# Designs tried in a protein design chat: VHH binders against Cell division control protein 45 homolog. Part 26

Target 1, 359 residues: Cell division control protein 45 homolog, of Saccharolobus solfataricus (q980j6)
Amino acid sequence: MVKRNSKEIVMEVFLGEPNNQEIREVVRNVYSKDNLCLSAYYSIEPILFSFIISKNTKNSFTLSFIPEECETQIRLDANGKWIIDNKKKYFLGQNSFCSYLPITAEDVLPIVSCIITSTILDRRSLSEWELETIREMEKFDMTIEKNLKIPAYKTLPAFLSLMFSLDPYIPGISGNRENAISLIREVNASEISKLEDLNESQLNTLLFRIISTIVKENPKFTRDDIITDRFFYLDYDILELAFSLIYSFDTIGSNEILQFVLSSSYAEALISRFRQTLSKGFSINSIENKQSYYIVETSNLTSPLLAQIILLQLQKIRRDKMIVIRDNDRLFTSRFFIPSVKKEGLIKIDDRVKNLIGI
Below, E stands for the ipSAE of ESMFold2; O stands for the ipSAE of OpenDDE; V2 stands for 0.75 times the mean of E and O plus 0.25 times the DockQ between their complexes.

## First folded at step 13 (VHH; framework vhh_gefurulimab)

Design n4 (from c3 with T106Y; at its last look DockQ between E and O 0.93; V2 from the best seeds 0.80)
Fold by OpenDDE, look of step 13:
Structure n4 (fold): chain B 359 residues (1-359), chain A 119 residues (1-119)
Amino acid sequence: as target 1 above (359 residues)
Amino acid sequence: EVQLVESGGGLVKPGGSLRLSCAASGFTFSSYAAYWFRQAPGKEREFVSAIYSGGSTYYADSVKGRFTISRDNAKNSLYLQMNSLRAEDTAVYYCVTYTREGDKIYIYWGQGTLVTVSS
C-alpha cells in the first residue's frame, strides 16, 4: 500500500473539484457542536458564515480572527477557500462557505445574502453548487427572477434603483440623481415609474443605454452581465441587502453583521440606512496610484470596499492593492485591507497604520 | 466569565401572561444587543425578540404585539413580557448576548427557561 505522500493528496485536492457533499457534512458537524471555537480571516463572508453557525451553538461560541487559534478554521489562500476541522483540510474552491450550511427558514436570508455578497466581492458568478443551494431556498418562499441587476427594482422608482446600482456601476448614472431621472425620462417613463412598469420598448432602450455607457469603461460588458437571476426573500432584494451588508461591514464592522444574522429584521435597518446614504448621491472624483495602495477621493462614499468594487468594474485598479479614501484632509481605509489592525470598521491612517501599509 | 440566567418560565393557560427575566453577570447589556430565542420541542431554535444597544427593539412576526422586550441597566437584566400567550408559544426560552474582546467575539446563551402554555 504505497503511502501516498500527504503532499500528493494535497495537490490532488488543490486541482480537483470540491467534494461538496463531504464539505456539507463537515459543516453540519460543526453546526451541531455545543461549544465552538472558529477561526476566520477578517471578511464579511466568513463572518456571516460563522455567525450563522453561532445561532445553533448551545453553550458558547467564539469567533476569532487570530489564525489557527481554534480547531475549526476557515481560510482563504491563492487557491481558494478552505475549511479546516480537526486538522483535516477541505477545499471549497470559490464556493461560498455559506453554501454548505443547513438551510432553515430562519437562516435563508443570511445564507443567501452571504452567497451573493461573496459573488460581488469576488467578482464572480454563482457556481453550480451555489445556485443549486439557492434554488433549494424556493421551498422557503424565496423567489428567483431573471431581471436587471439593479437594486430594489420592485420597491423603488427606477431612477433610484439606477442611482443605487453598484454592481454594475453605471458611469454617470450611479450616484447621480439628476442623470438617473434624465435617463428614465429619456425612455419616456414617468419619474415615479418602477422598473417593472416599463414596457418592452422602454426596457430595451434603457438596457441599450446602460450597456452603451458601461462598455465605454469595460468593453467586455455584455447584456448577460446585467440580466441575471435576482433573489428576493421576505420582501428584501438580496442584491441590495448585499450592498448594505458590505457597507456596514466596511464602515462599522462585524457588530452590524451579527445583529443581522441573529435578527433578520435588522436587515430593514441596514437597508434603510444605506438608502439614506446613497440617496444623497455619490461619486468617485480621483484616483492616485501609489506603490502599494490607491488614494481615492470620493464624494459621500466612505466605504473602501464599495469604492473598490466600483473601480474594479471600471477597470481602473488592481484587486491586490488596498483602497485608501481621502475625505478632505483625512485618509482612511477599511479593516478589510489591514487584517493586522485590531480595530473594525474604518481605519484612520495614522503613523502606525502608515507604517503598516508602507506609506 | 459571562453568565446568563433565565427565570420566570412556567405553566400558563392560553391567554395568560408571563414575564421572563435574564440576569447577566460579567456582562453589561447596555453595551451590546440582547436577544430572546426560543426552541419548541422538535423544532429549530427561532428568534423571538431583540433589543439593540441604541434601544431599538425588534420582534418576530409571531410574537409582535404580544411580547415586549426590555432591559434594566441598573439591574443588568433583560426581560420579556409575554402577553396573550398561545399554545404555540410553548418552548424553552433563551437569553442571548455577545461580547467582544479584541479580535474575539463571544456569543453566550443562557440555560433557558421553559414556558408551557396549556389549558
Scores: ipSAE 0.726, ipTM 0.871, lowest interface PAE 0.4, mean pLDDT 91
Fold by ESMFold2, look of step 13:
Structure n4 (fold): chain B 359 residues (1-359), chain A 119 residues (1-119)
Amino acid sequence: as target 1 above (359 residues)
Amino acid sequence: EVQLVESGGGLVKPGGSLRLSCAASGFTFSSYAAYWFRQAPGKEREFVSAIYSGGSTYYADSVKGRFTISRDNAKNSLYLQMNSLRAEDTAVYYCVTYTREGDKIYIYWGQGTLVTVSS
């Protein structure tokens, strides 16, 4: 990008690249207010951003999901992400709101978790701005390495890491304890071995089997999609934590996010709950494409948002309709998909809700 | 109206003890988690301890084994017992909670109580 006259620069910022320094400045101004009211849309990233800021307010903080109620607003439209403050608008493009927060030792874990959840939900790579932001956290003992996009590959038995993988979702393996164990045995590894403990031959064989399986559903999947930048802080695997946050946000609500932001050690509870849920096994059995929603038949996969993430990766749906989960005789969605229903967490599809969503 | 009033701060020698209190009013205290934060001179606010509505407690690593958070829901009060105090514990200590009303989440901070650990 080459500098142009003032008129062209304004058009480029509004319609193109974010002015990252300007956005940092407005976030610092918002961050320093004594009393703050934020209006945000109902999604995990703006909620994380808002709660992190709340830790610096002098007196009181309000987060409202009522549009335009507050002078400071965190918005999303067809063009991307915006901060609005005192009627002035600042365009972020795709960048996480959290990538503009001041980085302190207290907030490393919430901030990096927010950035990573943003990439998962948006189904995108980190921008250079976001990656630079995370690299600043290395001075706080943030560890960065290029390795497997498989959860907890350093700490769990390999079959559990494979069983718990949602992105990538590995057909026949994800959610299937017996098949995950069988695969580890096929590469001549102990079922108690960690993925990190595999030798080069075992690892190459395992990756070939995984990639071969995924390519049948998504032909564009390559080795480069299963080896990515990985982030660790205080022995937390940030990818696993991000999925744990998404799960609890979607199934329980925003109070789980608040607990995590105010007390970062709550991460342990989030991860434990998620692992316990996944360890029961889970499956996606079928998809019905309706006019205004998808019905997704599952076993023990109760988050509509996680189901959407999996099915987008499998190229089975588009991001244009809400997800309704059917698990046996239970039919439900979550507030993420129908934010006008003000109950958080899972929302049973009863006659009132059917009328609201046209089913 | 929601009010949080801290007390119990003061000057103490290294190795000493203090007990901080926070009196809460204007909301159903037992329904919400409560927190202690602190802010040392020239530093950012730092998490110290939490007690959740179900009674579970959490601590920053720097205070584990030395500090104990507790609550008395009958008195709408939050406490922090601080033992084996060190110079680095010198800070203003804040009581923090949140409430929820419909589509709004409110977070409240007390005025703070100063703890000075000095010989």
Scores: ipSAE 0.779, ipTM 0.896, lowest interface PAE 0.6, mean pLDDT 89
ESMFold2 (binder alone), look of step 13: mean pLDDT 88; pTM 0.884

Design n5 (from c3 with A33Y A34M Y35A; at its last look DockQ between E and O 0.90; V2 from the best seeds 0.80)
Fold by OpenDDE, look of step 13:
Structure n5 (fold): chain B 359 residues (1-359), chain A 119 residues (1-119)
Amino acid sequence: as target 1 above (359 residues)
Amino acid sequence: EVQLVESGGGLVKPGGSLRLSCAASGFTFSSYYMAWFRQAPGKEREFVSAIYSGGSTYYADSVKGRFTISRDNAKNSLYLQMNSLRAEDTAVYYCVTYTREGDKITIYWGQGTLVTVSS
């Protein structure tokens, strides 16, 4: 009977289910500090989390992307997410950092966006804890409904919603205006019809066509992957906002995220800009597998993270490899993939970067 | 050191007007986001208005059409013109900015100025 060292048992228990209530208390304490320095890894979720906290800081808040620079730290490792405060470590598992924030009317938008963004980037479903947290937001007039996982179906014509669908990516439809319109016509709907205007027969036909298309690339795709809980707040589709945030984070950097968190009205600008970009159409044209990265040729898709999301859905890439976008004669990636680069947004692949990434 | 000093708060009657000022120092004022927040008694701090380095402005729905944010880069000053004031506008108003030094982003808050709207 190998005496499993009490420490190993404790560690196993510790790495099991997070103590959500304790973590919430820790976050609340952090949230209440007059001055706060927080170290975070360079990703959209921890940045959102950090900036939301900053709104309640009385004097100054510092977010640092330098590890261990601050007494409070949020980390990601192979086991999951961690909060470190005053040398105490708290395991969050896969739960979004934002799911532990105090929920206020003002913070509903950035918090729910943070959680949804995390699920998209992590390619996971909402945890029970996260779902419970989101449900609490209903008291702040957030709405939840079961529907298709296509963006902005309440506000945009259905063909645009389909065209803008990134999660799931619909091969031949996403990024393709003509095909999207054709699909809507195929289901005997008007081109200007919104998804909500479709009758049951039309929706079923549309759903069948979408699933049939996706299953060709991803045989594991099911109806449950496309029919999901949808979240709306202040007339924003949180799914669409999440895509927009990812795009802005990837292409510009944390500054956009900060502006969004401090000024929730900036969401409109983010979404508008994103829609404008997608409205031009987009495509993934080719993928080249290199030893430590992929070269992806895209049309009008400049976000490496969005490209990654799409390609993961298509089961064409591994998550552990960097995405490099080829645009004509230019190669670039995202700061997300090169945390050591002290520049945010898109990073041009120059000789220095090549050396850094092993190209 | 970054400093934000609010002024212009006071007592005003409903329907009245007030202009708040924020004097900024210790950073390149023209290059950064500036905003006003407010905190009413017993309530959480809430966004009021923001002006970006490019000049774009944003407002909370509750103040839209009544408040105007502006900046004078030459004077390193942020302003909030508040018109048609209501009792619900009573709060401490805070000036806020952020600076960036490499991989460090710091958000600064002023000490606040009290605005009381009462009959």
Scores: ipSAE 0.791, ipTM 0.896, lowest interface PAE 0.4, mean pLDDT 92
Fold by ESMFold2, look of step 13:
Formats: C-alpha cells, structure tokens, sequence
Structure n5 (fold): chain B 359 residues (1-359), chain A 119 residues (1-119)
C-alpha cells in the first residue's frame, strides 16, 4: 500500500499519438491484397472506408459485420479507432479511417465525404492531419473556405438553407418553413436571396438571431460554432452531402453507401432525396428518458441517428442509450442502434425486437 | 463461385463502335447491381456505367449519350454499347457486381477486356 496525496495517485491509460506514416503504410498494404476480407462495426465511416478500399482490390472484397471474422479489422473502443491486420494493432486516435486512404481523382468525393461524416457522428472538429489530407484535394479542384455552418448557403434560397440546418439545429427555424421565411424577411432580405448574398448588416442581424435562439438551449454556443471550415467539390456542399449520406444510411442501409462509392454521381440522388424529405418540414416535440432508451417524439424526422445528432448538440441526451422515434403511432429505431438485428434501415419496435435486444 | 467474364474488346477507330459483354455465373444475376469500370494505362479504375436490379441506369459524365448499359437476365449477361469512341476511351474495361449474404457484402471484379481506340 502506497501513501500519496490524491492528486498524485492517478490510474490512467495513456496511448501515444497516432503514427500517421505507419498507418498509411498498413493501409497501402491492405490495398495490395488479392482477396480482402474486412470486419467492421456497423457505422457509416467504417463502411465508407471499406467500400473505398474495395475499388482497388484485385479479385474480390468482402465487408463483414461479424466481429473478428476477418484478419483485417476496423474497430472502435473506449480509447479510439483501430485497424487490426494480421493480429497487429494500429491506433488512429480519433482520426477518420478515410484520412489514411490514397487520394485519387476517382475517390476525392467519397473520401472527403467520409472524413466529414466522421466529424459529424463523433461530434468533433477536424484534426490537423485530417485537414491536411483534405487540403491535398485542392489539386483536384476541391474548394476550402471558412464560412457559415449552414447547408447549401451558396445555392439554395436562404430560408431553405436555414430550414435544412440540422447542426446547428435552430429551435423554431430548423424544419419550419414558415418561420424560416419570416426570419429572412425580418432581416430585410428577399425570400429568393441566398445566404451568401446577404450584406454584412443582414448577416450580422441573422447571426445574432440564430445565436440568441440556440444559446437558450446550449449556453456555450458561440460564433465559433457557426463559422467553420467548409468544403466544396464539383459544386457539392460536402456538409450537405454528408448529412444526405447519414440520412440514407440510417433509413435505408449500407447498400446506399456502396452505390455512392461505386458511382459518385449517385450523390445527386442522395442530396435530392434528403432535400425533398426535409422540405416537408419536421419537428422534435419531446424526449422521454427511459431505462434502456430515449423515446424521441417527432413529426417527419425519420432517422434516429439524425435525431441523436440534433439532441446531443442541444445537450438534451447523452450518448448512452439507443434512440427510439415516436412519429404519430409509429415506434421505431434503426440498425445503427441495434446492430444485433441484421435487418437494415428503420426497424419497427414490436415484441420480437424487444426480445432480441432485451428491452 | 461468382465469375464475371468480359469479352468484346478490340481495336477500333475514333468515332467507331464496340459492344462489350459480361457473362455472369454463380449468383442470381437478376437480383444484383451490375457495373462497368475502366482503367487506362497508368491510371486508377474509374466508374463508367451501372444498372440496378430494377433497371435504373447511371453513367459517368464523360460517357453520357455515347454509351448504353443493358442487361439480359435470361442470358445472365451485362452489355455496354460504346458509340462515338474517342482516344480517351482506351482502357481495360471491367465488369463488377456485389452480393449480400447475411452480414457479408462481397464485391467481385472480372479480369477485364481491352479496348483500344486509335488511328
């Protein structure tokens, strides 16, 4: 027994910083295998990573959601992200798996989309390594700028951009067409104006309104949370595309991700479906904290994963229980939250599902 | 065992046409996505065209209006009709599919067929 003051007795597990060059080398080695089997957890980032690799595999590629089935494994634990290859472990910290992929003209869009979805799901900023990786894409006409964290601010009428904003979620505005239009009129802008076209006075007034609304739910929200690095490729707003991918992954399944990776023009279908869905309006009405899950009462917000993303930023929930959506008389979740149920997309909560997952 | 065998490649003059075929076996052909990719010398594989089980088709911008993808489910065959060929279309063309069995998704590549567009 050792006597020390409480500040000197610390039981900690320290992992070093990622060895980025070693990780790049193992990813290149994985690329060189004739037949590749990857075991991954059911989440959009490891799935994107796996399917991007599949485009370079010589003969065949298998993605398995069965743990430890393959020699090459993509894992997440309390310490962070890991690649395991032939029993040797490589620690990535929090960096996206996709930030270690070779950058080719064919894969710019899937890679940058993967990195941005990783930051959204992990609720974190880009690391310096990740930002450097994206900056290499400027030679392929990637555009990088610091600007509004509001989707499609260059291309959509401003009220739609505000209505479609899920992160930040703007209480009373996000999902609410009439209130979004009213806000644009309040700052003396035309309904058809784009957010990019607002003058400094209009923009400052708009930002004060947005921030003042959000701080009622999250007092730590600041201007730094709504002015961020923004990425554009072939006129796609990568933030909007990332949310479109998350939506289709969560509500439909991993085949939507494969289609996007194999044919990047599928991005148009993803974005169109997302915009059409959001344009109908949506709301989050209430949250019930149950023993094993949160019940989130919504109108027309069908993705439990997107609901989690909204509610975490508003500090309404913790990342400790699955999300169950109640939309009128429907009660459902998605495979992201119950990966032991092998069916993908939205999963109706009935007695069979309750027995399978122990709730 | 899933097998994809491409054929129909060859030498063709600019402005000419070729029809590529992919004979598929070892899976239920009509249920699965099929696609063509190509790889020019010294370059990476790039998407050309896809056809989904429901018949929807997609094309890379560089080939839209010139290439037509089709499938014949009775013959387990995928086709690529290539018209108005250009030197930039010179590449090895690969047939691609994927299958899903339980919690496994497997992507299969054919060995490729060479298309050369010159003189």
Amino acid sequence: as target 1 above (359 residues)
Amino acid sequence: EVQLVESGGGLVKPGGSLRLSCAASGFTFSSYYMAWFRQAPGKEREFVSAIYSGGSTYYADSVKGRFTISRDNAKNSLYLQMNSLRAEDTAVYYCVTYTREGDKITIYWGQGTLVTVSS
Scores: ipSAE 0.744, ipTM 0.885, lowest interface PAE 0.7, mean pLDDT 88
ESMFold2 (binder alone), look of step 13: mean pLDDT 85; pTM 0.851

## First folded at step 14 (VHH)

Design u1 (from n1 with Y98W; framework vhh_gefurulimab; at its last look DockQ between E and O 0.93; V2 from the best seeds 0.88)
Fold by ESMFold2, look of step 14:
Structure u1 (fold): chain B 359 residues (1-359), chain A 119 residues (1-119)
Amino acid sequence: as target 1 above (359 residues)
Amino acid sequence: EVQLVESGGGLVKPGGSLRLSCAASGFTFSSYAAYWFRQAPGKEREFVSAIYSGGSTYYADSVKGRFTISRDNAKNSLYLQMNSLRAEDTAVYYCVTWTREGDRITIYWGQGTLVTVSS
């Protein structure tokens, strides 16, 4: 440990900006081990980080969700993100664990996807360190532009891009095919036009309508919340891929993340599954604020984690309680919110689960 | 104990063919996806192909149309049929799988088999 101070007291005194060089070095040390056991909390970013490292281990790699089982640990607390290795703690602040991984041609897609999922879940902008890391990937044909925070704005008909938008969630438009088509017609565009094809007048009218709709539920929403850095690798829109990863992680589990990391062409399956789900239409109908959880009534939106992302953006909830989805008489959540249940995917809230988590 | 043993590597001329095998033991092979990775001299490991427990297959663009992954669950074996081989295919080829036990996911790498494509 450090001198004569307690570990926690010393770490709080040292909790300034991350020492990026030191963290990069510890990640290189972990990355080079022949055998590695890594304990991580149940979230998509530490899982992506772990599986990317596994591709370099010589013999075997174990990811454990059992706290402190391994001497190498990935932790999150109120102060931020930590790597613990050989009892030493390294503070990352809010930076993605994946922003410290060695960048190779094989790992561009999983690394950038990991960084972007981190910003989505944390509801934060990229740090300068994270941006520098992504810019190093331009030598592998990563492209970067500032543009609409709307999925697949270059490739899908505009109404589908709007229908598929979860952050920002556009009340009445997101998940609603007919209303998305009507909005595109209101700005005098063809329903098969791509958002990228809109002229300045059409785009400004569209943005005004979107912002006007959202500010009724979140008065702090501005143009800066819908224009952001966008990242493309090969034919993938990284924002869309990140949401596809979050959806499959939350509804199915960590094996989907492993398949993506080990065979990056699995990205197409992730995106296709997500698009198919969203194209059926969905809605968020009501929210009940209970003592230990939020009950969110939805139609055809099965991911409690995506529901949390939407409702935080709309300022309808705080990040202080778990999300429970109500679908008729069924109540369910996902392992992300009750990791102690040790079952991945969607988890029905019945008497057994209530007793295990004390509600 | 999980074991993966690759075989079938060797020296082959450009345009030739090889069939790699991986013998799996110590786990329920049919329940898990299996993968081929390769590592050329001085380079990082790269994905070659995957076959999932349901039979779906995936290929790296560089090998699609030339390589075919398959499995025989009765023999606990994974295969890679490599046709139209090129010098760029020279690498150590690894059999890869994973298993799950509760909250532990373990990824296993075989020792590798060397494929050399040269005149």
Scores: ipSAE 0.836, ipTM 0.927, lowest interface PAE 0.4, mean pLDDT 89
Fold by OpenDDE, look of step 14:
Structure u1 (fold): chain B 359 residues (1-359), chain A 119 residues (1-119)
Amino acid sequence: as target 1 above (359 residues)
Amino acid sequence: EVQLVESGGGLVKPGGSLRLSCAASGFTFSSYAAYWFRQAPGKEREFVSAIYSGGSTYYADSVKGRFTISRDNAKNSLYLQMNSLRAEDTAVYYCVTWTREGDRITIYWGQGTLVTVSS
């Protein structure tokens, strides 16, 4: 990931705003090719974007993680996101690639998931363009409501929703079953209650507790950070699905993303796997700051990318450094942080990898 | 090179049955997931069914209980048994698979076979 600074902001201003209509047309053109080769950097958003495009290719589609191998490219640099087609470059700024895709009933789920995963990983809000794109999905029965940024608040018991919350990460509550249950009891709610079932008084108390906890680590955190637009489609909580995708991408690889894009029903498997993992509880135990990477000791959290998300929220790390997880005597990271490695998912740090990352 | 060739399409009356076949060359279905998609006239491509390497199957809601996806590893073929066919099932049906070669993932589409359900 590229660190944004004041100079980069100036460059973005110089580049101007994305020409959204032009970019849409470019994407439509790419979308309709019989054979397509697309080069992309190794991240979940460009992979989702690429595989969605593949659904409309007539003969064959190739996604390559080799830079500049294909005439069509999607890139990320210090200035932002780019689409390159036939040597023409189009600047997207921070907008998700997926926000420029044609919206169909079949592709609503992967497109909105793609946009949300982008906002999570980029630690940014939805742009006006992205929000507009998502609102167009309402015609396909996408539902949008202002509510808690807590996963599955309509479907899971409240304590599980809280336990599963990664964005925001709630210190002492996220990953902790006992404390999550205690918090629900504290607001005088039943253990079987869902967050959506809480009355106004209970909700206000809960919000106060959550915000009070988070601001100790992040003083900039506000109510507006936890009360956000929530997106639902086909009974899926898009926030939960997004994290499930990130987890599977980080720990397994792009094949999981492909299965999801080609068959939306695979979302059930992704979410199930994710819930099973988080239900065991998890924690961040320690952080060691090295020159070019962090060593993070976690309990039952084997995703370097999720660890990064949490630690960024806690303002404990910088985005531009690799995350290495220590599990007992073993060190490992993910392909996301070492894009030059051919293996996907979790990567054990052996002597070869140590040399590569400067350990 | 991966080649997919669909067959078995044709004209059938409502309530009838068809079995589609997809013969693959240069690829083994047992190693990867395989899919059926369809595209009706004037409509977009839509997912129909999937079979994964482990044997798990998935179906679109519109075809659940009526269609069955299967594979024959010995013949390196994918099948779609379609029962209780409806007019809305009229479409070109495509066999889909993918392969990985290092940092390249390729998705392959067959040429398609036309299924027409009409009285």
Scores: ipSAE 0.883, ipTM 0.942, lowest interface PAE 0.3, mean pLDDT 93
ESMFold2 (binder alone), look of step 14: mean pLDDT 88; pTM 0.879

Design u2 (from n1 with E101T; framework vhh_gefurulimab; at its last look DockQ between E and O 0.91; V2 from the best seeds 0.87)
Fold by OpenDDE, look of step 14:
Structure u2 (fold): chain B 359 residues (1-359), chain A 119 residues (1-119)
Amino acid sequence: as target 1 above (359 residues)
Amino acid sequence: EVQLVESGGGLVKPGGSLRLSCAASGFTFSSYAAYWFRQAPGKEREFVSAIYSGGSTYYADSVKGRFTISRDNAKNSLYLQMNSLRAEDTAVYYCVTYTRTGDRITIYWGQGTLVTVSS
């Protein structure tokens, strides 16, 4: 992940806005190749993008995490995202790679998930281009509505939705079953009620409580940060699915992403696994600031990337530092933070790894 | 090098049955997931069925209850039993698999076999 500063902003202005139409054409051309080799940095978005492309290759597709191994490359640097094809470079800015893919009924779910995962990890709003791309999916029966940025508010009991909320993370409520139930009771709602079923008064009270809690940690948090466009497709909550993908990517690896992209029904398994994990409750207990990384003690949260997301929201860490989780005297991180390691998922930090990462 | 060769396609009447086969060389289906895709004339490729390393199977809604995916590790083959075939099942069917070597993931497509369902 690249932290942007004023100089980078100036550089972006210098580079100008992405030529979206040109990039779309480039992606279309790449999309249609018989054989394709694509080099990508190790992150969920470029991996999703790559595997979606693979569905349309005629013979073979190779994704490589080795830089510059392939003629086609997707990169991330201080200025933003790039596609390199046949030695030509195309600047994407902050736009998701997936926002340039052809939209088909088959690929709606992985494409929109890709875009949303990008916004979550980048901690940014949808760009105009990305939003436009998502709106095109309405013709495939994707639904868009303005509502709470709380996962599965249409399907799960309200207390579970709150408990499962990672973006935004609600201090004292996220990961805490008892407090989540208590909050629902405070708004005079039944424990079996869904967030969608709350009346206006209940919703307003709930929002007030949630926002009041969050602003203590993040004073910049506003109502607009919690009332957002929500996306649903094939009864999937895309926000929930996005986090499920992030979790599986972080803890297991790219194989989970591949299975999802090739078979959308695998989303059920991803979400199920994610819900099972979060239903046990979770917490961030302590943070130790080291020179080049953080040591985070968590309870029942084994995803360094999710920990990062939470801690960034809490304004407790910087994005440019690696997250190490301490669990019962064991230290581990994920491939996401140490892309030079050839193992995916969670990585135990032993002496070998310490030497490799300089800690 | 992984090679995938599909067979078993042909002309069949509505309500009929076919069994597709995919023979693989240079790969073992037991290690990773394998897939069937299809592409009808003028349409995009679509997912049909998957079998994962653990043996779990998944199907597109359009084929649930009619199609069955299976594998034979001894023969290094993937199969798709298609029953109660419909006109809308007419397509080229592709066997798909993938391999992982270090930091490389390669997805392979077969040449496809044509299934035509017609009266």
Scores: ipSAE 0.883, ipTM 0.943, lowest interface PAE 0.3, mean pLDDT 93
Fold by ESMFold2, look of step 14:
Structure u2 (fold): chain B 359 residues (1-359), chain A 119 residues (1-119)
Amino acid sequence: as target 1 above (359 residues)
Amino acid sequence: EVQLVESGGGLVKPGGSLRLSCAASGFTFSSYAAYWFRQAPGKEREFVSAIYSGGSTYYADSVKGRFTISRDNAKNSLYLQMNSLRAEDTAVYYCVTYTRTGDRITIYWGQGTLVTVSS
């Protein structure tokens, strides 16, 4: 008789797990309202979620960054993500808010981009629920394959794809045109080769070199960290689009996210801006750990949020203090890190801001 | 109070033209992007066109080359010139915009104007 052991295992797994069907239903109820006020924290995922919902409200939709101003609320705490509606609380665990949205042809691109962006910012893998949600999009020609976690590996010259790799960040290669080109030549690939076109020998040599380089900073890095599920929709590489969204959100502001959600073809502008910026090269030169912030000295890396993403995987910082970028004579952060300043995008460190953050 | 009022819809034969207008009031129209959406019978609302405060425009693939979005900031008005109309363009057309403060973004939808393309 094996009832006790199996029931105890199921009961323990059930405790603290999201009730995904219940959450989907509450999201559908919120999605159907004529007028909606939604309170959220200032981060790209809740903002994407909110703007996708706004496309279905009949009259008006308000996204508020004032806590508890609205009866519908999107929260994050130490335990994970929550939706609050009609005073009832719904726990999502770490799942993206966007994984509970109704999937329509109009919203495939914003929804999948939101889910992938969520995994990047949270530094986590997709959950089974999230992957199942993306699989529902295959009826809209979503392509799913296991392959390189390197942006645009099917479409760009390999050295550009390597230059653009921010997760994984490849020391000496990411942001470095000369070294990226040298590495491609070292594996006996032509300068115009795409990473997808490498033969087995070339690919294995390249992966060995990349892993060997990263392991020096993170000894637990493995092949499984650079070969992962990849998603393509209408030839958009969702990983590349997610970083493009993060870049524009952090450096310009939340209106870039609204433009993308309301007009999905804006993805082309986001990707173009991201590629043009990164193709100029960038570097992280030094990190100083201060009491209330990190000062990160960079060249041509203007997004404090992207800098955080890089430095967390290199184990150079913790997610406990704001990132301040020093680029030549400029000292700045972004609204993501000090939302109380209420200015979109990059925020210059002036006397008022210094008083707020103790610089 | 923010108000969006669409007009210019009606019955037109395939191949015909219409010009939709949206009168905006209650906010500084020139500061914000504006959008046309449409909803065909039995279908979801779908994006048609956008014009940003800087003048850049975007179009759904289904309307590129046939529709032209424009704005007149002095009159707080948004327009959609629709040419070479097809039966598939039959829908209620909505004017959409937003306003914002440091803490809030509000998205507004007009009442819609019906366009029927039929022979």
Scores: ipSAE 0.833, ipTM 0.926, lowest interface PAE 0.4, mean pLDDT 89
ESMFold2 (binder alone), look of step 14: mean pLDDT 88; pTM 0.885

